# Ledger of designs, part 15: VHH binders against Mitochondrial protein C2orf69 (C2orf69)

Target 1, 361 residues: Mitochondrial protein C2orf69 (C2orf69), of Homo sapiens (Human) (q8n8r5)
Amino acid sequence: SSCSQARTMNPGGSGGARCSLSAEVRRRQCLQLSTVPGADPQRSNELLLLAAAGEGLERQDLPGDPAKEEPQPPPQHHVLYFPGDVQNYHEIMTRHPENYQWENWSLENVATILAHRFPNSYIWVIKCSRMHLHKFSCYDNFVKSNMFGAPEHNTDFGAFKHLYMLLVNAFNLSQNSLSKKSLNVWNKDSIASNCRSSPSHTTNGCQGEKVRTCEKSDESAMSFYPPSLNDASFTLIGFSKGCVVLNQLLFELKEAKKDKNIDAFIKSIRTMYWLDGGHSGGSNTWVTYPEVLKEFAQTGIIVHTHVTPYQVRDPMRSWIGKEHKKFVQILGDLGMQVTSQIHFTKEAPSIENHFRVHEVF
Short names: E, the ipSAE of ESMFold2; O, the ipSAE of OpenDDE; V2, 0.75 times the mean of E and O plus 0.25 times the DockQ between their complexes.

## First folded at step 4 (VHH)

Design p31 (framework vhh_8emy_2)
Fold by ESMFold2-Fast, scan of step 4:
Structure p31 (fold): chain B 361 residues (1-361), chain A 120 residues (1-120)
Amino acid sequence: as target 1 above (361 residues)
Amino acid sequence: QVQLQESGGGLVQPGSSLRLSCAASGFTFSKYDMHWVRQAPGKGPEWVSSISESGSYTNYATSVKGRFSISRDNPSKTLYLQMNSLRPEDSAVYYCAKDRGYSYGYFDYRGQGTQVTVSS
């Protein structure tokens, strides 16, 4: 019953008040990009985009006479989210005999939660390239991994170069795609999801006009931005297994900053969130190497960790809690702006509360 | 308490078959993904195969794919590994490993393992 989050809900809602917050989020254009290449064209990821509603990105006062001054693109803020295990598109999760129980944490539903947490930002869900057993997320384009996706970190895998090029290419593709009609997938109900199982249900096949189209109030705003990361700022979020991507980025900071484009990208990152990070690889679940964290502390990035007893108070995975404490302690000792919170301490550890960290961070 | 007990290993000639079993107790077997892991003398553990809690999904290490088959019997709380076309490089102690309900990549070696030796 304690306040577990720094930001209180606007209406002062109860445990059932998620719908009230969602209703306050402005309608967003939604795009699914099935094949976005990184620096290596053989390595691609699938991305889900919820574009910003428009007013936060479109409103930039023109300081002077338009004939005297060229309008600059408005500043953009982008939230990049790396999902954890079992998370997939709602339609895929509902067809999985074991993952259907976690369908509330589908990519579309998490994107919606992030949209109301960051109302004036573009929300990008970066899907892993491989799922072991259709359950365990494997970020093979971002980190060297075993068959389960358990990471083996090194300083030069190329995660930053992959992420940078992935964003350049995703931004360019999103400008082209926004010229076409699109569906708002987060407004589809369970019946509309069933209609997508067959091509015959793609257009008006499920109870006629029950299919919702994306609001077009801000589609032209994206099309006028240059295909560049120079005017953008970023928040990076990893959840559970997705935190292995954030961890790998830390290992690469020293080498990555030697590339001028990547150095500029690093300087555009404002905040990084670790949401209940953990895996059972036996070690290196959190970054604890002082030399790596010293490089990280020099970036000026703001750090937030939100953990639950499921990861940090498990006696059979005792290294996770110890590594988390060491990560926070070393960064604090280095003078970095770090906030850490442990949620659901009054409840038994559970996978449900592991996911519920999305509701309280 | 969690207990996993492996059996079915032995000394066989190259090209032979063996079926390993793992008897599970102390937890709700049908709620956990299960794995086979092997360790040869002087080497670290090597993942061999995995099976989902329902048995609907299986995966195999490249070195054993097409030769080994993982299966489970939830009513009897038993995990199996059918090993065909055995090679000398398959010689190892084989361990049954329990996942902890969507806990990523955790291997709980509760048994003594079962020795498989493939030699002429």
Scores: ipSAE 0.189, ipTM 0.594, lowest interface PAE 4.6, mean pLDDT 77

Design p33 (from a13 with R100M M106R; framework vhh_8emy_2; at its last look DockQ between E and O 0.04; V2 from the best seeds 0.00; counts 0 for: pae O 5.8 > 2, unsure alone 64.9 < 65, placed apart)
Fold by OpenDDE, look of step 6:
Structure p33 (fold): chain B 361 residues (1-361), chain A 122 residues (1-122)
Amino acid sequence: as target 1 above (361 residues)
Amino acid sequence: QVQLQESGGGLVQPGSSLRLSCAASGFTFSKYDMHWVRQAPGKGPEWVSSISESGSYTNYATSVKGRFSISRDNPSKTLYLQMNSLRPEDSAVYYCAKDMYSFTTRSEFDYRGQGTQVTVSS
């Protein structure tokens, strides 16, 4: 009885090359503008700019017809973002004994998130002028507020004038910074040529090691086209405490339209986002004054509200949910394009979900 | 450790006045906004009033506006709530709080006192 040993051919495990797509997420370099004056030289804010990713023309060297792809006009859309409490530069947050847990929502990280949400747009983060106890964002240059940044809205604080002048000055500063970088790249290449080291004679015949021409990776000079304010369109985004700025702008609309430059700026605003608005005040988290909202309805601005149970279902701050509902209702009744979404309704209310609104709006 | 101790509650008739106090210790009282919250039996917590660090800014719930007055004495580290024209609906345990930013009344009120009972009844 010849037991024929069936040689089980072990199928060679095809080692699936996990293409680790090392997505070198080219960390888009943010430009920091440390002191940008607004309406008054003493009234300044810090701004962070993330430029639109130029579609790197991957020159596919397809040998075909040089259809001169007309250089796509530089992006003319600008997203203005107003951060909430705790949010700061990544380096500052990581070193903070409490705020480090929220480092994913740093100014740089949120700018990056917004750049994905708004392709072909310039992202501007407008930092508050003061952070009380390194936690509470206080927009003192936009709205009258207490020590913790709780707003007292009025019609004449000059928030629109301040914002407009900040943008004018920030655009000018960003152009100058980019122009200087372009000049410094050209000047570094010119100085390297003159080191004529004298040929000392020594004869020895060592063989021609192929000088690997280190292909200088063309640092694709992201051609930062200087933004023009005159042809620009705007999206305004307030997150949490940052919504106090948006609210103050609504209160000022009637008076702000009297200035021709500010009126032109208002007309360039296309969309406004309220992301989980909140502050430490006992009311006016959302604007519910019909006279203010009537002026707002005349602008044609599209309104989006994205909220979480953290703000609108807080039992200790029950006015927030009521005011939000009323805000959306009044705008609807006035015929505005308004959307409202409550995120994470099936989850327990949390600060984490409060920040996660950035990922889902 | 942060400590808050409420006092001044009691049984009073409708239309009467009461003054609550909150003694604060274990933190720099003068650097924080302070809050009053209340909780009635079978109801969730209700915000009542807030005062800024300097006392220059005050807010009130609509239900108590014009009847209640919040004040503070920073040197003595004491928060006050003057309650006038009391109503049966004002009956609750009143708590002093240091923070109003947390979603959960539970985490915020780790910095609350034991509360003081206010009962308004004829």
Scores: ipSAE 0.023, ipTM 0.442, lowest interface PAE 5.8, mean pLDDT 83
Fold by ESMFold2-Fast, scan of step 4:
Structure p33 (fold): chain B 361 residues (1-361), chain A 122 residues (1-122)
Amino acid sequence: as target 1 above (361 residues)
Amino acid sequence: QVQLQESGGGLVQPGSSLRLSCAASGFTFSKYDMHWVRQAPGKGPEWVSSISESGSYTNYATSVKGRFSISRDNPSKTLYLQMNSLRPEDSAVYYCAKDMYSFTTRSEFDYRGQGTQVTVSS
């Protein structure tokens, strides 16, 4: 096996499983992109990328139906994740005197879980632009918020435009980062290139046949460019406080459709996941406005909600469970494809189980 | 029962300094973020400053940043607000506040103190 154990062996140990999981993730390139601008250059976010490994199926059947050709590989798929409170890079969490107990739910560890859950997809963690007291995620570029990050939703904040431009800029930066390694090799060749003929090659005398093959089609030249986001599909995931971003996007659907680029982006979203959403404030932690949900239902997006008793069965925050039920009911009544699950119902409500929703969705 | 007792207010001239204190009891002080909130006559409450449970992190309202300093002493269960370069606009009753929950977004406060009056006038 390719897995070496880093811990002392015990009969019930999970060392082999952890080694196998890390081997899977090692197939992907990991990039940390600081200060990626959105539509407004003064509004930037930090992103963590686990790039797709690119391993497709190697099915090479020679006999086939002559009326049917093998389709081109599917377009690239991107998973966008909005973290909750206390989540940060592992090194920051381990140094935090209050958050070190939650270090297993760092951005890198969650990205790893998502990479396992969504093989062959690009995994993007979109970090919030501000954290109150280095604990509470504030998505100031995506939704109007108070100093603690509690959202105040409206229909025209610009969250869709920010997200779309952030992705375009992040993807271009990631491709340029990879290209610089190759470009350094090519640039050294280019610097060394002088306009000089080789005597051996000029004496061949078979120039007529070779001249005809030296011309390239524009279409064949374009086939060597990396794939663009125009052919991409998306899954959006919010966890806990990160769900405020998904909620804001719903509020903007009607206005966002008026921009042709954003309308195309909306049509490329396949699935949205709400993972144990909810926050303080007494109301509006789930979207329950029929007019907003009617616009959402028209998108054809597949909806999944995964909740735990920590959020939906807390008597001190009774609005969360009621709003969640209303969200699911209205979307179902509108004919939307919606799946809802409550996890850890046999265990006491806990912050640990709130985070463990990542293991079961 | 949660109890918060504020002190240190008074009548001062513009440009003066005051140090406010808040003595806390009835909860595990070292496990909660603490806040200062003020309320001027005829106005709603305004958040002033926050400090994390360890004391390692602080935040300030734009109107007081650079002039006020929040601190805490967990062994003595006391919260402080050092106010420098006081302005007439700082006149208010100042309350210390505890988060309602030990975890989650801090948009709600539980405060039981009577507050301490700060009046800045010439």
Scores: ipSAE 0.463, ipTM 0.774, lowest interface PAE 2.2, mean pLDDT 78
Fold by ESMFold2, look of step 6:
Structure p33 (fold): chain B 361 residues (1-361), chain A 122 residues (1-122)
Amino acid sequence: as target 1 above (361 residues)
Amino acid sequence: QVQLQESGGGLVQPGSSLRLSCAASGFTFSKYDMHWVRQAPGKGPEWVSSISESGSYTNYATSVKGRFSISRDNPSKTLYLQMNSLRPEDSAVYYCAKDMYSFTTRSEFDYRGQGTQVTVSS
């Protein structure tokens, strides 16, 4: 993303309250995994997990009704989201003197948006490992990056191996944490109390606002199956700078398929979304190499591209729009299922509409 | 047209301090992150430090962390680098640079001036 250029161009008109009370409650329902190792033990990422309410994720009974065989978890769908520049935990964004205006697009709030869009799914936000000036997301563990996080793609960096090992380790770590959470919910079933609060409908901040944090536990409490790779399927979503991760994965497909576990993971990916990709480096905002895209087309993954004038109609970065069109054209010529949409075409380019792609994709 | 003029370099002894200045014009200085980059003979450019547009956040290369301090004065359109405990390996031409997003080159930094020479010798 062009966060530093956006500060030269004021963001579009601000509209209304920055967050809702529901968003504050959902932010507290996210499980934060603060140190998840990947393929290299010295390289870790922070992850957020939010389980979308719905059928198939909930456990109906606690263990304690023994059967001869342990029940198999149902098939699971996982959404992996790679955020862009500026995006961080809500608390950190509200303390940033420049980024606070974008607090509605915090990692937690986007996880909530994704949970509504992908019901019966586990929503994973995979945070970059470094943020330069607390603004520029740098995916150093996934792709060779400069100081601003602009990528230098290659075929052997190891992004697929890193992502796969992140998921293995995150799923193991989440199993322990979800088990504790489930037990705590059931241990509190004997306490029936409600907390009431007087909501402030005209507030412009979620921090310090009183929320309804207590409900009858029997009506609102749920336990979920732990995340599992067994029979799992995946949707990958890159937004803005986060698209560099998806692009790096494409460069690695040919070599990564040679590992049987990573090949099985690749085969479990249903869909990939590129949401308004952009970065400052070179001309490689969208993958346009036919040899790379030929390997990608063989996967049968469904591709969605969603862009806005903020990225694809910037005269100072004219390659972005050209590369996007070429990416879609080459994949289409190769027979891949590709959806391509340009949003907000009748509105002035703006950082606000750049983020609003999350609402319309 | 972006113009950046560095000054304040010189020949100093190890352990000395210097304060570099960068006078900026041709753009709205307060709307851009600013950077210091240095280049020693026979080496490529090396990023030294960055500061956010408001001055609230800074980053430093590992080699200078704790010894150098970046600052800015937005009303005077001036960027500074306070360099303490100077070492011979700090010898280089120092450049200030504007945010990369407005540049047409592949360089992360757009160097507009001659730079200022810092030489540390005993």
Scores: ipSAE 0.345, ipTM 0.736, lowest interface PAE 3.2, mean pLDDT 79
ESMFold2 (binder alone), look of step 6: mean pLDDT 80; pTM 0.815

Design p36 (from a13 with T104K; framework vhh_8emy_2; at its last look DockQ between E and O 0.67; V2 from the best seeds 0.00; counts 0 for: pae E 3.7 > 2)
Fold by ESMFold2, look of step 5:
Structure p36 (fold): chain B 361 residues (1-361), chain A 122 residues (1-122)
Amino acid sequence: as target 1 above (361 residues)
Amino acid sequence: QVQLQESGGGLVQPGSSLRLSCAASGFTFSKYDMHWVRQAPGKGPEWVSSISESGSYTNYATSVKGRFSISRDNPSKTLYLQMNSLRPEDSAVYYCAKDRYSFKTMSEFDYRGQGTQVTVSS
């Protein structure tokens, strides 16, 4: 499980019953970027970065080499995750009188799960800009949304430009922070907001324990390759409410690819995952418009859909399951490589299994 | 069976205050977000305010923000709406509504009462 894998990577905490230390690896750092501008100066998002250990560390582990004085970093893969309702930083969730019960699915813990699922990738969590009742995620910077964060999709909102600019700015901000760490043993100021906080015992996850990996007390030097757009590739993941961002991007494809830089970014997207998509609106949970899906199919992006009975077998929201099937069918008929899995089919629909899709996709 | 009974409406002058109450039964009140919705004659329903299941968080339509205050008392299973500085545009039947799911809001509220009339005419 992701808890077991994360705990075995670098369990440096003082807690008992830790995972084995035989898999000695340098602890990955989780960096919080609290104000990242997007396409509009009034539109910023918070991002959380868990840097890839392999590419950054391998380049830094080699002896000094004058032939690499102007190095191009090796190609990088980046995972962009859009969380659902109730998900926030761990500390905020534990202080919420209602959200604390879902603390295992904090932004930091999910980033750790994703790092184990995609071990050679940089993990980016892109937080929504507004939360109704401090629990319902609203992606106002990506899609026209009502009070509850339910989307009204259109072709020209600007979600692709916003995402692209967020990445450009986030890469620049993370380069400054990570390069300072690679020159010094430990930057005390830059580690304070990492997902490696003190409240949990140090793990890169847990086996039978809360999925939270914090190694704030690590005194050893950390070195990473900074994130780079050069030859980069991307996987996009939406969970629950976060799927509204992926849906909006599909609506924009035809217009967005007219911009040369955004077209290059679109061509760098390899895979998209829809994880148990849902929102409070009465319809349009999955994209079923053939003209939109025709544009998407021409990209050649690999599509994965992972759903649970919580969303697709709810008699009171019967359109969700029907729309999901239609989405998969239309894309398959158009020649896309599409995977469709329903998880926990022999269990009653539950919010717990809704979140547990992260463990089985 | 879910039951919601609103009270406290009436005919008032502009600038007045009213306090609406909603008595709830037939479900675990403390496990659901609650809402106030209003409907003026010849118009569709309009969301007014929401409150989380614990009462810790609230939100308001822009047209009422700063004038209206939503609250709840979970032991007595009662939802309230304090309406201050009432305007003629606030005239409507006011309904309390139960959210369909314990932490999600729906585009159509699952249950609502018979409503209480608020009329601001002078």
Scores: ipSAE 0.293, ipTM 0.701, lowest interface PAE 3.7, mean pLDDT 78
Fold by ESMFold2-Fast, scan of step 4:
Structure p36 (fold): chain B 361 residues (1-361), chain A 122 residues (1-122)
Amino acid sequence: as target 1 above (361 residues)
Amino acid sequence: QVQLQESGGGLVQPGSSLRLSCAASGFTFSKYDMHWVRQAPGKGPEWVSSISESGSYTNYATSVKGRFSISRDNPSKTLYLQMNSLRPEDSAVYYCAKDRYSFKTMSEFDYRGQGTQVTVSS
């Protein structure tokens, strides 16, 4: 979302579109789902959704009998994002005495960047279940972790089953909410009174809805897979600490495939992005086990890594750069479609450039 | 060079209070999260408490929650641990530690000081 606009008149091209991300976000419905259960009802995550542009808001002319069964809807694409340390809702970050300086990387702002990067896709931000010191993201539902969220990977934690059920339950909750919002937006008889929510919504212009009372609906939906997700495709993105979730999913591939539903889900994943992954701990910050990566290579998933000197050229954390190189090398040797890029190589390593990877991937 | 100097330990009876101090030098104290870690005889290190750079956020191990309070004074570069309702199981050498890296994806403890002994016994 970096914009180099310098002229008062827009002379050709679509440069104004990149500078107008907020206008595009205003077309999307926005939902905050405060308590979404996974496979274990006691393990829940909070999700932020930006619905696909035109999904539920655009009406196609439907010729014929409206009571007649409609043709199957077009395939849907979903982008799943796992945030890093410090990242939280804009309201929380602006009130934090240390993290306010990083407010541009709030969950809402990153979702906006992702909406521009992946037009016509559902954007899901999956918030961690715990934050140590309101700073360190801890993905306790996805990977075994210490107090600071440092992962201890294994092959059977249940991260894939948790993710799959979380998506099923979140989608069902969102469809109920989106249907109500769609009806309000398309009610032309009450445009002036019913189409706008109270002024408490964020400045990014979405029709934000906090769903705090959907726990009973979640229970009803837990055993049901909606037909609309059967033909869906997925992109998974981890940023910084969020990459520990992607790493854990790789460790579980061999065992997870034994579940027919999870195998189908794995086959629906098109692309995985690692954005400046790496953490302290001295090892296992990138997956380098040949057995795990051979299993991954058989999936046909497209791999992208985008890193900065902040992670891969830190002499005090030298394992990160070495592991990243090994990850890319092994996958390339196995014939996977893998792309790797190092950004901001001419600048000193910085936290600012660590976050700015979102602008350039 | 990072230097941390703990003080304030001693021999006390159960139910007593102690206030531990850690004087820091060799780094920009106000830019690092700080921690208290203890090690009992024959045991490995146990994390006790953490405090953010500004002092606005604190966290505690379940075993000390409600009894211990962590605080810091950035101008004097000093970390504190107020220990109330001390129990025999709190007997340990107490160390202060800083994050190895300010605002990195996971905390690692950097060089800790010599420690200060706390003994809770009648």
Scores: ipSAE 0.540, ipTM 0.801, lowest interface PAE 1.8, mean pLDDT 80
Fold by OpenDDE, look of step 5:
Structure p36 (fold): chain B 361 residues (1-361), chain A 122 residues (1-122)
Amino acid sequence: as target 1 above (361 residues)
Amino acid sequence: QVQLQESGGGLVQPGSSLRLSCAASGFTFSKYDMHWVRQAPGKGPEWVSSISESGSYTNYATSVKGRFSISRDNPSKTLYLQMNSLRPEDSAVYYCAKDRYSFKTMSEFDYRGQGTQVTVSS
């Protein structure tokens, strides 16, 4: 009685194709604006601009009903991003003996990630003015900070004024840079036409070559409408240490609204994102003052919080999770549109997951 | 247990030099930024200098910049502070401090050393 041992063919584990998003994301050339002045000549920041992909609006030439008001160019949306610790230019990070492992989260790479998250938006990365040990971001122009970038929030530091003036100046500088690039493309094509036709005489009766009319491809001049601050809408994003800027802006709201230009700017802010907020201070990682949050609730700004166990479940920084919960609660009690998500809750707290919040928020 | 042991302090004249050492144990020394802080009598703690975990980056308080040099030897787990052109105002107890978090924002110094007294007097 030959017991035919049925070899249960264990079904081969389908190797989940890790879609390596080989994002050959064509590295859209970021415009670097060095030394943009803000509130005063002594307060300057570096900004990185990633322009919106011009959707080639294929103008389907629908037969023009003559009375269609020229569609006002869609209000230009701008995303303002405040980086965290470690984040720097890609070239700097790759050469950094400690930070090289986080190169995927460089300023240019994060700008690219944000451009996918916010299609048809201008992405602005507002770099901190100082980095302690080339690692710790210090937003000294936005918030009073210690040597390590831990904030001391107050109502009168001038973060709103600084941000507003940075944007005004950055917009002006970006327009001038784009206009110069457009002029330089036109001047290169004019030089090539000096084909010296040497008159070689030879007689022979060559047939009528059809003059291929080089159809001038109308290079649709992407009319880079200069971003007007007046018609712009804003999304503010703080990541990790960058959240100290957002927090300082909340402390200043009451006073900032007294300036007409800054009040108009505040009204143009649609959404604010706190991405895994954290700093080296022992408190006020999240704003929990009811009087400050009451002023914030009057703005109508939509609030999103995206956090990881790295920050909100750190046993050594237990206040962070408590303050986060309290922040979300108070905003909810005030009737604000607030969302809160904890990512990677089934995984061990890690710096990797801390950065990965950019992929999942 | 984390231990930091400072040494090399003493009584010196103005313009002299001292080299402080801090022996570290009980943690992975090469994974933490390290700091020197000082406290003069009747004053609060003052940050003096910091060095990154690799030793590649250093920062100094304005009061000591150009006179002091921080360094580290990761294999021997030792932090150093070379102090040149000492001034009476540099008189303090000097403490070695560990960054609280590896690759995290420094929230608090772990002051676990007893400190070493530096006195600069004529």
Scores: ipSAE 0.779, ipTM 0.905, lowest interface PAE 0.6, mean pLDDT 86
ESMFold2 (binder alone), look of step 5: mean pLDDT 81; pTM 0.831

Design q06 (from e05r with Y101F; framework vhh_7qbe_3)
Fold by ESMFold2-Fast, scan of step 4:
Structure q06 (fold): chain B 361 residues (1-361), chain A 115 residues (1-115)
Amino acid sequence: as target 1 above (361 residues)
Amino acid sequence: QLQLVESGGGLVQAGGSLRLSCTASGRTYSMGWFRQGPGKEREFVASISGSGGSTYYADSVKGRFTISRDNAKNTLYLQMNSLKSEDTAVYYCAAKEPYLFTDHWGKGTRVTVSS
């Protein structure tokens, strides 16, 4: 508890800066991608990336056994986070007359918490495309919504297609940025020659009747460079209003899986977290349609819900707790791997504890 | 700052009816009624969603009380029928604003039910 903490005055800075775990997180490269297009180039989002620790040349150059092939690196994992209302970059929040109270839950601070929680993963914060009154997060590229970002779900808005293309484009941009940070010298003769290959002339031999060489198609050339997300796995996290994105993805599963690229992407999703979901819509805060949840149960995705009394025990928003129980019950009845937890039950419901779900999930 | 003003309280005989009103100084999200009787804790009575389409009631008032709203007038109503002595309380209007569902409260209006 705050009253139990020992205040050590370190002349060199705060205790957080000296922690081994915060030091490990601080070693990660941080990138802000201001304009990343989805499938529709007119529909873009801003993303914050904390790259996986050890990415780049240093990870490739570990000492190995002589004359033996180096073991394969572990599979690449990506955590995608959709923030709630008021959340923005720390500098923007601190200068806002109301949002400054919640500055500890800035995009950078949440990304840091997630990097600690998922130490070997890329952490992506996907910022909403519109903030009404600089307060209400509106995911207009992911779901049809009113002026406050409350959703009106449908089965074919295009949220999966947008997310998939957004990730492809964001990853390609991040890899280009990481490559340029690693290389300070542009023009080396050896590099130029290594980028060019010419067929060796065979003037004698004939012998072979078979054509052994295959030309790569545009598709195989594209798979060669830059790196593909085909071998990646994903965790999706929504917090508060951000849960509307996860909900919309569920509505789209039946139609989305008809696209081979999207079906492959769905199969690469390992886990989905709902963190204290809520919005001002007055209903449909949690997905309770059996036909939608039956499609979801067929995916094999692992489900976690973490809620607080702020959302599920508010008598003026009593539908939220009832819908949450129904969501968990239906998925459990369908045999899905689902766990649910309610946090801070011994404390009065509060906005602070709504945000503090990030500390305990 | 959002302000709520309740009206319509008074003295009524058991079995009678009263209609409470609550006027908000601006647009609200969900709204509700709470009450506090003599020697009791404040308890939930009824709530209505921002769209007006969903209503919720405490078991003690179901079938007797009806909550409604007029969004053009920023006004919440509670129609109280078949009043009982146990309904004697100060009735408080409450409203959520969309910003992090922050609560606002009126000062209350007194309802006394006699036999």
Scores: ipSAE 0.587, ipTM 0.838, lowest interface PAE 1.4, mean pLDDT 81

